# VH-VL binders against q67yc9: the designs that were tried, part 16

Target 1, 181 residues: q67yc9
Amino acid sequence: DEPVPTPWPHQFHALMFMNYSGDLSMIDLWYDWTNGRNFNIIQEQLGGITYDLEWNNGTSFFYTLDESKSCRSGQLEVGILRPNWLDGAKYLGQQNVSGFLCNVWEKVDFIWYYEDVETKRPVQWIFYTGREAHIMTYEVGAVLEDEKWQAPVYCFNKEKKSLSTKGALSEFKGYKEKAAL
Below, E stands for the ipSAE of ESMFold2; O stands for the ipSAE of OpenDDE; V2 stands for 0.75 times the mean of E and O plus 0.25 times the DockQ between their complexes.

## First folded at step 10 (VH-VL; framework fv_nezutatug)

Design c2 (at its last look DockQ between E and O 0.06; V2 from the best seeds 0.00; counts 0 for: pae E 16.4 > 2, placed apart)
Fold by OpenDDE, look of step 10:
Structure c2 (fold): chain C 181 residues (1-181), chain A 121 residues (1-121), chain B 107 residues (1-107)
Amino acid sequence: as target 1 above (181 residues)
Amino acid sequence: QVQLQESGPGLVKPSQTLSLTCTVSGYSISSRYYWHWIRQHPGKGLEWIGSISHSGSTNYNPSLKSLVTISADTSKNQFSLKLSSVTAADTAVYYCARHRYSSGFYPMDVWGQGTTVTVSS
Amino acid sequence: DIQMTQSPSSVSASVGDRVTITCKASQGISSWVAWYQQKPGKAPEPLIYAASSLQSGVPSRFSGSGSGTDFTLTISSLQPEDFATYYCQQANSFPYTFGQGTKLEIK
């Protein structure tokens, strides 16, 4: 039998190095299925920090905490990725990536998912857009303090708009909407 | 719509350098793609010559490595092939093509129409 | 280098026939195989990638299968426009290599 992707832990923290055609960033990912929330803290190379906060009810916030107090909020069709979102992915075989022997799966028109054969931890994500995520750390069970999951007050003074194509991980948002159709 | 178009002289003398250019339209060569040169000798199969990535990294067929140079000009949205010291064996239709990622998950999805190069005295 | 041994070199078939083309890699290459169709005077066009994924716009009568070393392209019901030369290609590693090709002719 072909291997199947390991479902995401209900709670984990990951630090990811992102490369999009030479544009580099670091993403601090907090996945919390238990509490229905996902948080991407994005550090652009030699740039600022952007916060991408997602709730399972479909509400998302994309904001900065700098002097600009920039914030976009929107309603998506679906919430955060479910732990078994890779179910049904096509197995492509094994490949050595970044020194890890990985099982590789494809979600068509979304992602190639690389998982370490031994530890079953994600190693790399390659999106169909060409964006690459290199999983630098992976901490199962890690949870961010509740107080840090609060969007700033200025986020609530604006009308909600679609955010499906916004943010460094817009591929995930796009996929979720597509999957809901 | 993305299009690739090969251009260059159709006739090259032996021992000279074959020079071709692939002009890309509708898409930037600075995007995360590999850009390939492939050739096909008359009545024969396909032979991969080499490629250049969006970052300028090149890969060549070992059988041609010493004679092949691939370069890119982002300002013109072009990439080029130079094959030195050509012989009759280099007579072929030359194609440029792209694929999305070096891992080969995607096929070479867009090709030029091809340009015929004849090596003759 | 990885060799791709494609068979048969040629095949004669009729409209409506099921056609199978095989490609064997000299070493294990997982699913890193693409298939192309080439008509006379034209550039190759992609059919299948990742061994079994259908390229957008390609008719569903085309399918690919296999992993490791043995790969197959199948046309379930041959149509008049399918008479062409087909190539497999490994995308496991550089240098990319192609099969010798299979010419599909009208019987």
Scores: ipSAE 0.016, ipTM 0.575, lowest interface PAE 7.9, mean pLDDT 90
Fold by ESMFold2, look of step 10:
Structure c2 (fold): chain C 181 residues (1-181), chain A 121 residues (1-121), chain B 107 residues (1-107)
Amino acid sequence: as target 1 above (181 residues)
Amino acid sequence: QVQLQESGPGLVKPSQTLSLTCTVSGYSISSRYYWHWIRQHPGKGLEWIGSISHSGSTNYNPSLKSLVTISADTSKNQFSLKLSSVTAADTAVYYCARHRYSSGFYPMDVWGQGTTVTVSS
Amino acid sequence: DIQMTQSPSSVSASVGDRVTITCKASQGISSWVAWYQQKPGKAPEPLIYAASSLQSGVPSRFSGSGSGTDFTLTISSLQPEDFATYYCQQANSFPYTFGQGTKLEIK
């Protein structure tokens, strides 16, 4: 029988190594469906750190904590990815990737998703843009302290700007908007 | 079965604009997939020119981007290539091809038969 | 741009021989490599996708391997219909780029 992708745990932390045409970054993904929130902490190789904070009511912040103190905020029409967002994905069979035997699925115009056959953990996902996420650690049940989910004050004293789809994980934002149609 | 067929002039003068059309049968170009142009120079390898997605988004080879336009006509189920200011270096066999995604897992799975374009005075 | 360098540029071999063709990418491209076969006067045809997956209808004597920067196409026992030019292609990022080709000729 054809396997189905494992729904995302309601709370987890993943450390991801990202590669986009030689542009490298590390991302801490804190996913918290229980509290309706999702946080990506993005360290560019030898570069700055960007914080991508999303709430299930569509409130979204994209900010830095360096001396620039930049923030872009906005209201998306949809919330964070639901745990079963891979429902209906097309199964592509198995592939050995980085020493893991993986089941592979696709969501057309979005993502290829690789899940370890034995442990059911994500190993990598590759966006339609060619951006690759390699899962380095995967901690089910991990919860980031509530205090760290607060956007900085300068996100609230600036005129709201349209959020860009450019940047790490922008493909997820684009997918959520398109899937609502 | 999906088929792609290139059409256009076989001979183009230097400095003119080369215009080619790919007619797709057996599948709607606006449903899914990415639609590409690739050329093969005499005695040389393959060069990717650019693509247009089913939704109209384009990507061009940076080496050609100021000279290239790719467009689609959904009503005719066709997509087209325009290459301006051609020189003898643009002499090649031109292929159109279907690609399941803009990048990623799959190859370009359906190709046209190719059309030879010669740029000569 | 990601450069794909094939080696050898040509190989002369006999029916029944094992042939190995390599591609090196100028930077890491994960498994996003396709291999194509092209016969004279014809369009390229896909053989291998995602570095190691065999395209439907392609004989099992063809296989692919590699990840990162080093990729290999292997033909385990050459048949008369396998004499052609072979190309690798990276599908990691735009612009897509092809190797320069490997011409496989009969001895």
Scores: ipSAE 0.000, ipTM 0.456, lowest interface PAE 16.4, mean pLDDT 84
ESMFold2 (binder alone), look of step 10: mean pLDDT 90; pTM 0.926

Design c3 (at its last look DockQ between E and O 0.46; V2 from the best seeds 0.00; counts 0 for: pae E 13.1 > 2)
Fold by ESMFold2, look of step 10:
Structure c3 (fold): chain C 181 residues (1-181), chain A 121 residues (1-121), chain B 107 residues (1-107)
Amino acid sequence: as target 1 above (181 residues)
Amino acid sequence: QVQLQESGPGLVKPSQTLSLTCTVSGYSISSRYYWHWIRQHPGKGLEWIGSIWSSGSTNYNPSLKSLVTISADTSKNQFSLKLSSVTAADTAVYYCARHRYSSGFYPMDVWGQGTTVTVSS
Amino acid sequence: DIQMTQSPSSVSASVGDRVTITCKASQGISSWVAWYQQKPGKAPEPLIYAASSLQSGVPSRFSGSGSGTDFTLTISSLQPEDFATYYCQQANSFPYTFGQGTKLEIK
């Protein structure tokens, strides 16, 4: 039998290293399908911390907690990734990456996804743009306390913008809508 | 529509340097793609010469490493091949090509039309 | 360097025939193989990538298979426009290498 990608657990935390040709960041990804939300805490190299909070109803916030009190809010056309978003991915075989022997899949010409053969955990994914996400730690079942999912009060203004996210899942936005379930 | 076009001399004398330029239209060479030079000898198969990544990093066929230089000029949206000390063995059709993704397992999806170079006295 | 050995060097076949071209890598390369078609006087064009993924716009009579070291390109029902030379290419590691080519002649 050809392997199929493992659906994402309904709740997990991952510490990720994002690399885009010298644009480096460390990301804490909190995925919570049970409560319809995910949260990226983004620390750019020698930079501040940015928060990317997304809800399954499409509500999204991209904000800082520093003195600038900046927030961009918007309504995305689709919600967060479903656990089975890799259904129908094309299997490409095995490759040794970052010390893991991985099964590799391609999804609709936009992403390559690498999963450890032994443990079934994600190892990395690479977008067609060359942006690479490397999963450093992976904690299945981890849950972030509810009070930490609250956007700051200054996110609730009248001005809405097209949200440009820089989180671990940022390049998936158009794909989620095109996947059409 | 993206297009690649090779240009350069069709005839080069032995021991001289072959210089070719690939002009890219409809797409930026500063994107996250590899840009390749490949040649095809008369009656023989294809030979990979080398590539340049959007950052300027290069990879060369080890058989040609001391003789080849690949460079890019982002202001002209061009990348170039220099092959020094040519001999008759360097007579070939030379192609430039784009590699759509950063991974090395996808195909070269856009090719130039090719330019014939003859090395002769 | 990974050597790609392509077979046969030429094939004569009739319209409607099933044609099979093979490519063998000197070491395991998983599914990191592309296939190209080159018509006379033209640049190569991709047919198959990742061993079995069909390039957009390529007719469904073309298919690829294989993993590890042994790979196959199949044309299920040969058409007159399929007269060309076919190449496999490994994309596992630099330097990229190509098979020697298979010339398909329509009889």
Scores: ipSAE 0.005, ipTM 0.479, lowest interface PAE 13.1, mean pLDDT 82
Fold by OpenDDE, look of step 10:
Structure c3 (fold): chain C 181 residues (1-181), chain A 121 residues (1-121), chain B 107 residues (1-107)
Amino acid sequence: as target 1 above (181 residues)
Amino acid sequence: QVQLQESGPGLVKPSQTLSLTCTVSGYSISSRYYWHWIRQHPGKGLEWIGSIWSSGSTNYNPSLKSLVTISADTSKNQFSLKLSSVTAADTAVYYCARHRYSSGFYPMDVWGQGTTVTVSS
Amino acid sequence: DIQMTQSPSSVSASVGDRVTITCKASQGISSWVAWYQQKPGKAPEPLIYAASSLQSGVPSRFSGSGSGTDFTLTISSLQPEDFATYYCQQANSFPYTFGQGTKLEIK
């Protein structure tokens, strides 16, 4: 039988190096299925920090904590990715990536997912948009303290909009929305 | 719409250098793609010559490596092929093409129409 | 280099026929295979990628299968526009290599 993708741990922390056609960024990803929340802390190269806070009820916040106090909030049709979101993905075989022998799966028109054969840890994500995520660290069971999951007060004084294609991980948001249809 | 177009002299003398340019329109060559040169001798199959990544990194067919140079000019949105010391064996239709990722998940999805190069005295 | 041995070199068939073309890799290449169709005087066009994924816009009568070393392109029911030359290609590693091609002719 062909290997199947390892479901995401219910809680983990990952630091990801992102490359989108030369545009580089770092993403501090906190995935917390248990509490129905996902957090992407995005550092653009030589830029500021943007916070992408997602809730399983479909609510997302995109904000900064700088003097601009910028915030956008939106409602998606679906919440955060489920642990087994890769179920049904097409197995493509094995390939060496960044020094790791990986099993590779495809979600058509979305992502190629690279998983280390030995450790079953994600190594790389390549989106159909060309965006690449390189998983630099992967800490199973790691959880961000609850106080850090709070959107700033100025986020709650704004109207919600559709934000499915916004942010550094817009591919994931787009996929979730598409999958919900 | 993305289009690739080969250009260059259709006739080259033996021992000279074949020079071709692929002009890309509708898409930036600075994007994360491989840009390939492929050729096809009359009545024969396809032969991969080489490629250049958006960063400028190149890969060449070992059989042609010593004779091939591929370069890119982002300001013109072009990439080029130079094949030195040509012989009659280099007579072929030359194609440029793009490839989304080197892992092989994507095919070479957009090709130029091809340009015929004849090596003759 | 990885060799792609394609067979047959030519095949005659009629409209409505089922046609299969095979490509054998000299080593295991997982699913890093693409298939192309080329008509006379035209550039190749992609049909299949990742061994079995259908390129956008390609009719569903085309399909690809295989993994490891043996790969197959299948046309379930030939249409008049399908008479052309077909090539497999490995994208497992550089240098990229193509099969010798299969010319599909009308019987």
Scores: ipSAE 0.017, ipTM 0.609, lowest interface PAE 7.7, mean pLDDT 90
ESMFold2 (binder alone), look of step 10: mean pLDDT 90; pTM 0.926

## First folded at step 11 (VH-VL; framework fv_nezutatug)

Design k1 (at its last look DockQ between E and O 0.04; V2 from the best seeds 0.00; counts 0 for: pae E 17.5 > 2, placed apart)
Fold by OpenDDE, look of step 11:
Structure k1 (fold): chain C 181 residues (1-181), chain A 121 residues (1-121), chain B 107 residues (1-107)
Amino acid sequence: as target 1 above (181 residues)
Amino acid sequence: QVQLQESGPGLVKPSQTLSLTCTVSGYSISSRYYWHWIRQHPGKGLEWIGSIWSSGSTNYNPSLKSLVTISADTSKNQFSLKLSSVTAADTAVYYCARHRYYSGFYPMDVWGQGTTVTVSS
Amino acid sequence: DIQMTQSPSSVSASVGDRVTITCKASQGISSWVAWYQQKPGKAPEPLIYAASSLQSGVPSRFSGSGSGTDFTLTISSLQPEDFATYYCQQANSFPYTFGQGTKLEIK
């Protein structure tokens, strides 16, 4: 039988490098399926820090903590990625990536997923747009303090707007919005 | 193996233009990479000069921007540095370095051996 | 520009010692930090990237830590070949900037 993608741990932290044709960003990903929440802390190169806070009820916040106090909130039909979101992906074989021998899976029109054969940790994600994510660290069981999972107060005083499809996580947002999971 | 090699005159007169070329072997500069120039004054630290992306987009150190031009020649698998109106302060070892696409967050991982440029009359 | 303040400028140590070098950024730069080792007459060589990721081929006695503004390079047990000059570098914003360097000398 062909190998299947390893379901995500219910809780983990990952540091990711994103590259989109030279547009670079660093992302702290805090995945917490147990508590139904996902947090992306995004450092854009040559830019500031943006926060993408997602809840499994479909509510998402995209905000900054700078003087602009920018915040957009939206309601999606789907919540955070489920641990087995890669189920059904097409196996493409093995490939050496970043010094790791990886199993490769494809979700058509979305993502190529590279997983280390030995450790089963994600190594690289290539989106259909050409955006590439490199998983730099992967800490299973790591959890961000509860106090850090709070959107700022000004996020609750604004009208809900459509979530931006721009930035390092645009592909994930688009995928979720299409309910293609 | 990927190798970078700096080349150019080791001696430049004041007010002239310093021209260096970095020849890349074992890897195509047409791929999605950053290609950097860095210099080091004698007994001093490292100074970033500028970079060129595979698309041709350039970034320069503001302190040198008006004097620096970086270009690439994909047919020769080379990228070059031009620094105009040089002074004694531009005497340094000049390095070219690679920043890989698939390891963009990796440090500048492959460096040339460096070439010494002395500005003197 | 982002300044990287590296300390100490020099350190004398013995083989087997634990050595710590620090770098402070003038503003928050997340984990956009790399560390390099440079020996006399040679080009810098990468040690650490993304603040804490070990470059391939680098001995495990080297480690990096930190985020935001404070970063640290640690050599757990100094070896003879480790005597060199070390530099931190930020890649958060152009222009890229380096720390002043730390010369690690034999005591």
Scores: ipSAE 0.007, ipTM 0.554, lowest interface PAE 10.1, mean pLDDT 89
Fold by ESMFold2, look of step 11:
Structure k1 (fold): chain C 181 residues (1-181), chain A 121 residues (1-121), chain B 107 residues (1-107)
Amino acid sequence: as target 1 above (181 residues)
Amino acid sequence: QVQLQESGPGLVKPSQTLSLTCTVSGYSISSRYYWHWIRQHPGKGLEWIGSIWSSGSTNYNPSLKSLVTISADTSKNQFSLKLSSVTAADTAVYYCARHRYYSGFYPMDVWGQGTTVTVSS
Amino acid sequence: DIQMTQSPSSVSASVGDRVTITCKASQGISSWVAWYQQKPGKAPEPLIYAASSLQSGVPSRFSGSGSGTDFTLTISSLQPEDFATYYCQQANSFPYTFGQGTKLEIK
């Protein structure tokens, strides 16, 4: 039988190296399905740190903690990625990547996903846009302290919204919206 | 089910102010969406005029910035376009449109039927 | 402003034909391109978003491709209802801009 992608653990932390045609960043991904929350802490190679916080009720915040007190907030129609979001992916076979033998799947117009055959950990994924996420560390069961999930107070007082479409993981946001239908 | 409907005059004289209203039904304009005005010129195609976010923040095409005002009336579930000092170049079909949050990814998904505006003496 | 150069301006084709329409951006816009179909007397309707993703309810004969500056809309087997005008639109940055349109006519 063809292998099936392993559902994401309900709670984990991953350190990811992101590469988008030479635009480099490091992302700490804190995934917490149990509490309905997902947090990407994004450090750009040439910039500061941006916080991308999502809740399963669709509430989202994109903010900084520097002196600018920048925050964009919004309401997505869909919550965070479900653990089994790879259901229905098309199996493409095995490939060696970064010293891992990986099973590879695709979801058309979205992602190529690489999972270690032996341990079932994610190794990398490549979005249809060419943006690459390389999983450097993967800590199943890790949980970020509750206090750190709170958006800053100025996210609730800001009156202006930016139309910025920049985002290190914008492809997941688009996928979630599409998948909710 | 969301519907958008443009209303306003079909004929406007040069130098006057063009005023159009988009009435939204089946959805609140206070929800997290961008609300746009787009026009289509005879022989020139589509031109984005500007947008208003659910919070009231606006963005305008720089080519029209000094002449355009977009506003919302949440009590009537409407948003409006005012274009001052019109000329024959402003003759077009005017559309209003809805645009999902994360607008760079998604298209303008719901459009009004369009209203024809002619600028002529 | 990002200029979108669309070609051709007009295509005459028969039912069953494969049709391609191209759009070139004046600078890199990643995949932030949408394609719209417009029938006479009607508003534009979305077909493709994010360069290659099919809008819900759009037939599978429509497809989009491209990234960076060069984008293509393809209709694999033309149907009578596909005779319309098609527009590409960049959504990378304000002001949003459209190609000049491609009118697809029955030959």
Scores: ipSAE 0.000, ipTM 0.446, lowest interface PAE 17.5, mean pLDDT 84
ESMFold2 (binder alone), look of step 11: mean pLDDT 90; pTM 0.925

Design k2 (at its last look DockQ between E and O 0.03; V2 from the best seeds 0.00; counts 0 for: pae E 11.2 > 2, placed apart)
Fold by ESMFold2, look of step 11:
Formats: structure tokens, sequence, C-alpha cells
Structure k2 (fold): chain C 181 residues (1-181), chain A 120 residues (1-120), chain B 107 residues (1-107)
């Protein structure tokens, strides 16, 4: 009787406008459950591009392709978000958001999730931190060419660094850790 | 500026229902915030009672769940607490509070508090 | 429910002293901790949110730190107006819970 959040498609591309108290970025999210991989390409407003590459075996890379050629790598306890990660969300009713009538759900201390009633597409989600993701495009079935999933060679240098949970989408990384417990 | 004000009876007899109202001014209760009730027992710490989201969805402290009802009246810009079957243990100062994006931000606006004594 | 344990329950200190109050969660709560100050006869007022972020209008002598289970509120140089009771609160999951409070008294 009560609407349930639509599981994420196994493969999609979304362009997201991110707003964190006026700190703006654009993110290309390539989600690929079929091949166990998730890729966020993060363009900071008038700034650099950061690549956040995650594999379902827990391997994770956070790198740049500019002159600095920085990379952090690590092994997480859990893989990428499962398509049904919204299971058990609490329904909050309907709200009009920017001309879209949305069903709204909450996962307490994590996220408010807005899904278009008609199309079942995500419209936005707002993390409990206040970081907002606004879905600008949503292309179900889109895949990123395999070549582009390769982490740069300098991600495999001999220096090991702890992965930080700070930064864009850190809320998802924290959620995955908690959900595995 | 946003202001919250608790109102209701200061004295309630055991087994009765405690009914309190929080009147919100300077801001719409329909805006996207959580609206909370918190109480403070004499000489003790703070206890979260529950909350209501702007859509009407509620969350209650499990220790009080069967006894507590939180509701909103958007036409009066108010939200209310009902606590049934009260005992002397429910004697406390009761606060209402506003909370943006619960979990991250603090409860940023509190009422002045209203003292409720449960006594015959 | 997540238990929040504050230490100490009371502190006696002088103006100008540095005071540290700790709060320990019974489970990992990331950074979902707020700190409140309460003066006699008044409602609590927020000081710190997200473990380390200063609430608007709060003096810079207040600071917070910690992640996971162990959290700290520090007052670097006490002022007369800082003598009050301090509470931590976890906001990781319902029910929200508070520490038992730390009363800061003038010596």
Amino acid sequence: as target 1 above (181 residues)
Amino acid sequence: QVQLQESGPGLVKPSQTLSLTCTVSGYSISSRYYWHWIRQHPGKGLEWIGSIWSSGSTNYNPSLKSLVTISADTSKNQFSLKLSSVTAADTAVYYCARHRYSGFYPMDVWGQGTTVTVSS
Amino acid sequence: DIQMTQSPSSVSASVGDRVTITCKASQGISSWVAWYQQKPGKAPEPLIYAASSLQSGVPSRFSGSGSGTDFTLTISSLQPEDFATYYCQQANSFPYTFGQGTKLEIK
C-alpha cells in the first residue's frame, strides 16, 4: 500500500549537481553493479577534477589526472552500494520538488531520498550532513567503456595511505560500513 | 526570528494524559524541519521523547512509544505532545525544539521549557 | 539504544583555565555528536555539531574533536559566562540520547 523505493538499475549514468552549503560540484556517477564497479568523476566549481573509483571487492582509488598525479588507494570492508540499498527506508509521503511530484523516504541519520512518482527516477537526495545531490540527467542502462575504469599507474606506487572518508559522497562510504554491521 | 513556546497545564494527576502544545512563530511548521519534544527530569539529564517531520511522520523513543503521541496543527502553526497514563516519574521540564536535517545539525531553537508536575 | 557516557560529572575550575570534557558512545557513531550548554533556568543551547563544527555565534574558545566512539569538548580559556552544565548528544540513530551532563563550577 505504501510506496517502496525503486531499486537502482544495475547500470546507469547520472549527472549530479552537488550543493554543500554553497560549495558546488558536478558529479558524473557511473554505477555498474553487473561488473562490480562504481565511478564518480567530481568536478569542483572552477576547480579540479577528482576521480573516485570503487570495486565490489572493496578496492578503492581516489585520484587526480592533473599535474599533481595524486592517488590514494585502499581496501574497504565492503563493496559498492547494492541496488536495493534503500530497502527498509521510512516513507515520509509526497512533496513537490522543482516541479516534480516525489515520493520521499528517509533512512534515519543518513539520507532523505526523493523519487519522481510518475517516472520512478531519483530527483534528488539530501544527506543528513546537508549535502544535496540534484539529479540533472539519469540514463538507465548506460555503461562506461572498460578502458576508462583503469586506475592510473601511480595509484600502485609503494607508498600506502589511509583512505579518508572526508569529501564528496563520504556519507555513502560511511553508510556502507554501518550497513555491513 | 524563530521562537518556540510551550504551553499546557503545570499540574497533572497520576493516570491522566499530559497534553502540551508548542507554538511556533517566525517560521512555518510545514517547512522541512524535524520538530522535537525533549524532557529534563529533576536533577537528571535530558531525555528525547520524539519528533514529527513536516509531513506528519513521527518517531518516538521506544521507552515511551505506547504512551506518546506527537501531532501537528499547521493551521495554528503548532505541534503537540500527549503522554498518557502519567506517573510521578513523568515530572519534568518539557522542551520543544527545532532540528534541521536530523543527525548532522544540532537542535538549534528551543522553547523556554514548561514545568509539569505529576502529583495528586 | 546508544549510551553516551560523559566524564567528568563535575569540574571545579577558575577563570582562564583550560577544561576538557569527554563523551564516549557505546557504539561507533562516526561524527554524529552535538554539544550543548545549559545555564540554570534556561534551555540547552547548541555549541558544537558534527563533533567539531562550531555553532554560529559561539566563541572560538570552544572546540570539539573526535570520531567513532570518543569525543571531546574543550574550553581553552574559561570565562565567567562559561560556568554551566554541558551535554553531549548522539544523533547517529533513534532514539537520540544525551550524556548525563558535566557541571562546570567556579573554584
Scores: ipSAE 0.007, ipTM 0.510, lowest interface PAE 11.2, mean pLDDT 85
Fold by OpenDDE, look of step 11:
Structure k2 (fold): chain C 181 residues (1-181), chain A 120 residues (1-120), chain B 107 residues (1-107)
Amino acid sequence: as target 1 above (181 residues)
Amino acid sequence: QVQLQESGPGLVKPSQTLSLTCTVSGYSISSRYYWHWIRQHPGKGLEWIGSIWSSGSTNYNPSLKSLVTISADTSKNQFSLKLSSVTAADTAVYYCARHRYSGFYPMDVWGQGTTVTVSS
Amino acid sequence: DIQMTQSPSSVSASVGDRVTITCKASQGISSWVAWYQQKPGKAPEPLIYAASSLQSGVPSRFSGSGSGTDFTLTISSLQPEDFATYYCQQANSFPYTFGQGTKLEIK
């Protein structure tokens, strides 16, 4: 039998290096399926920090904590990625990537997923758009303090609108929206 | 739009060094791509010569390794091929091409190719 | 080195025909196979990568299949513009190697 992707731990922290045609960013990913929440803290190479806070009820916040107090909020039909979101992915075989021997899977029109054969940790994500995510750290069981999962007050003063599919995590958002159809 | 263009002398004498340059436009060679040289002898198939990674690391065809040098000039957004001690067997169309980080992807962008004839 | 044995070397077919080209690797290479189309006087263009993924912009009549050592390129219904030479390539490991090529010509 062909190997299948390892479901995500219900809670983990990952530091990711993102590259999109030379546009670089670092993302702190806090995945918390247990509490139905996902947090992406995005540091742009030449920009500030943006926060992408996602709840499993479909509510998402995209905001900054700078003087602009920018915030976008929206309601999606789907919540955060389920732990076994890679189910049904096509196995492509093994390849050495970033010093790891990886199993590789494809979800058509979305992502190629690289997983270390030995440790089962994610190593790399390549999106069909060409965006590349390199998983620098992978801390299973790590949880962000509850107090940090709070969108700023100014996020609640704005009308909820459809969230833009632009940005460092556009592919994931686009996939979720598509999956909701 | 990303474009690759080969350039160099179309005629080289035997025992001399063949030198070609691939100029890349619309994309930085400093990005995480492999940059390849491939050749095609007249009426024959494709032969991979070698590649250079954005970091400067090179890989060569073992059959040509002792004679091949690939280098990159990021300031000019170019990478080059040198093939020493050429013979008539090195007469071919030479292509440069790019390949994304993973071996998963194909060589997706090619130059038009440049014909090199080895003749006295 | 990994050898890619491609067959047939040439095939004559008509518009509308189904054509299959095969490539056999000397060792297991997972799905790390690409297919290219080359027309006379032109550089190769990618058709398929990862054995079965269609390159962007390539017509759906092209398809690839296989894993391990045996791979196939299929054109479901030949069009006039499909008459060309096709190559398989392994991207499992360096040195990259190509099949001998298959010339698809009009019957």
Scores: ipSAE 0.015, ipTM 0.594, lowest interface PAE 7.5, mean pLDDT 90
ESMFold2 (binder alone), look of step 11: mean pLDDT 90; pTM 0.926

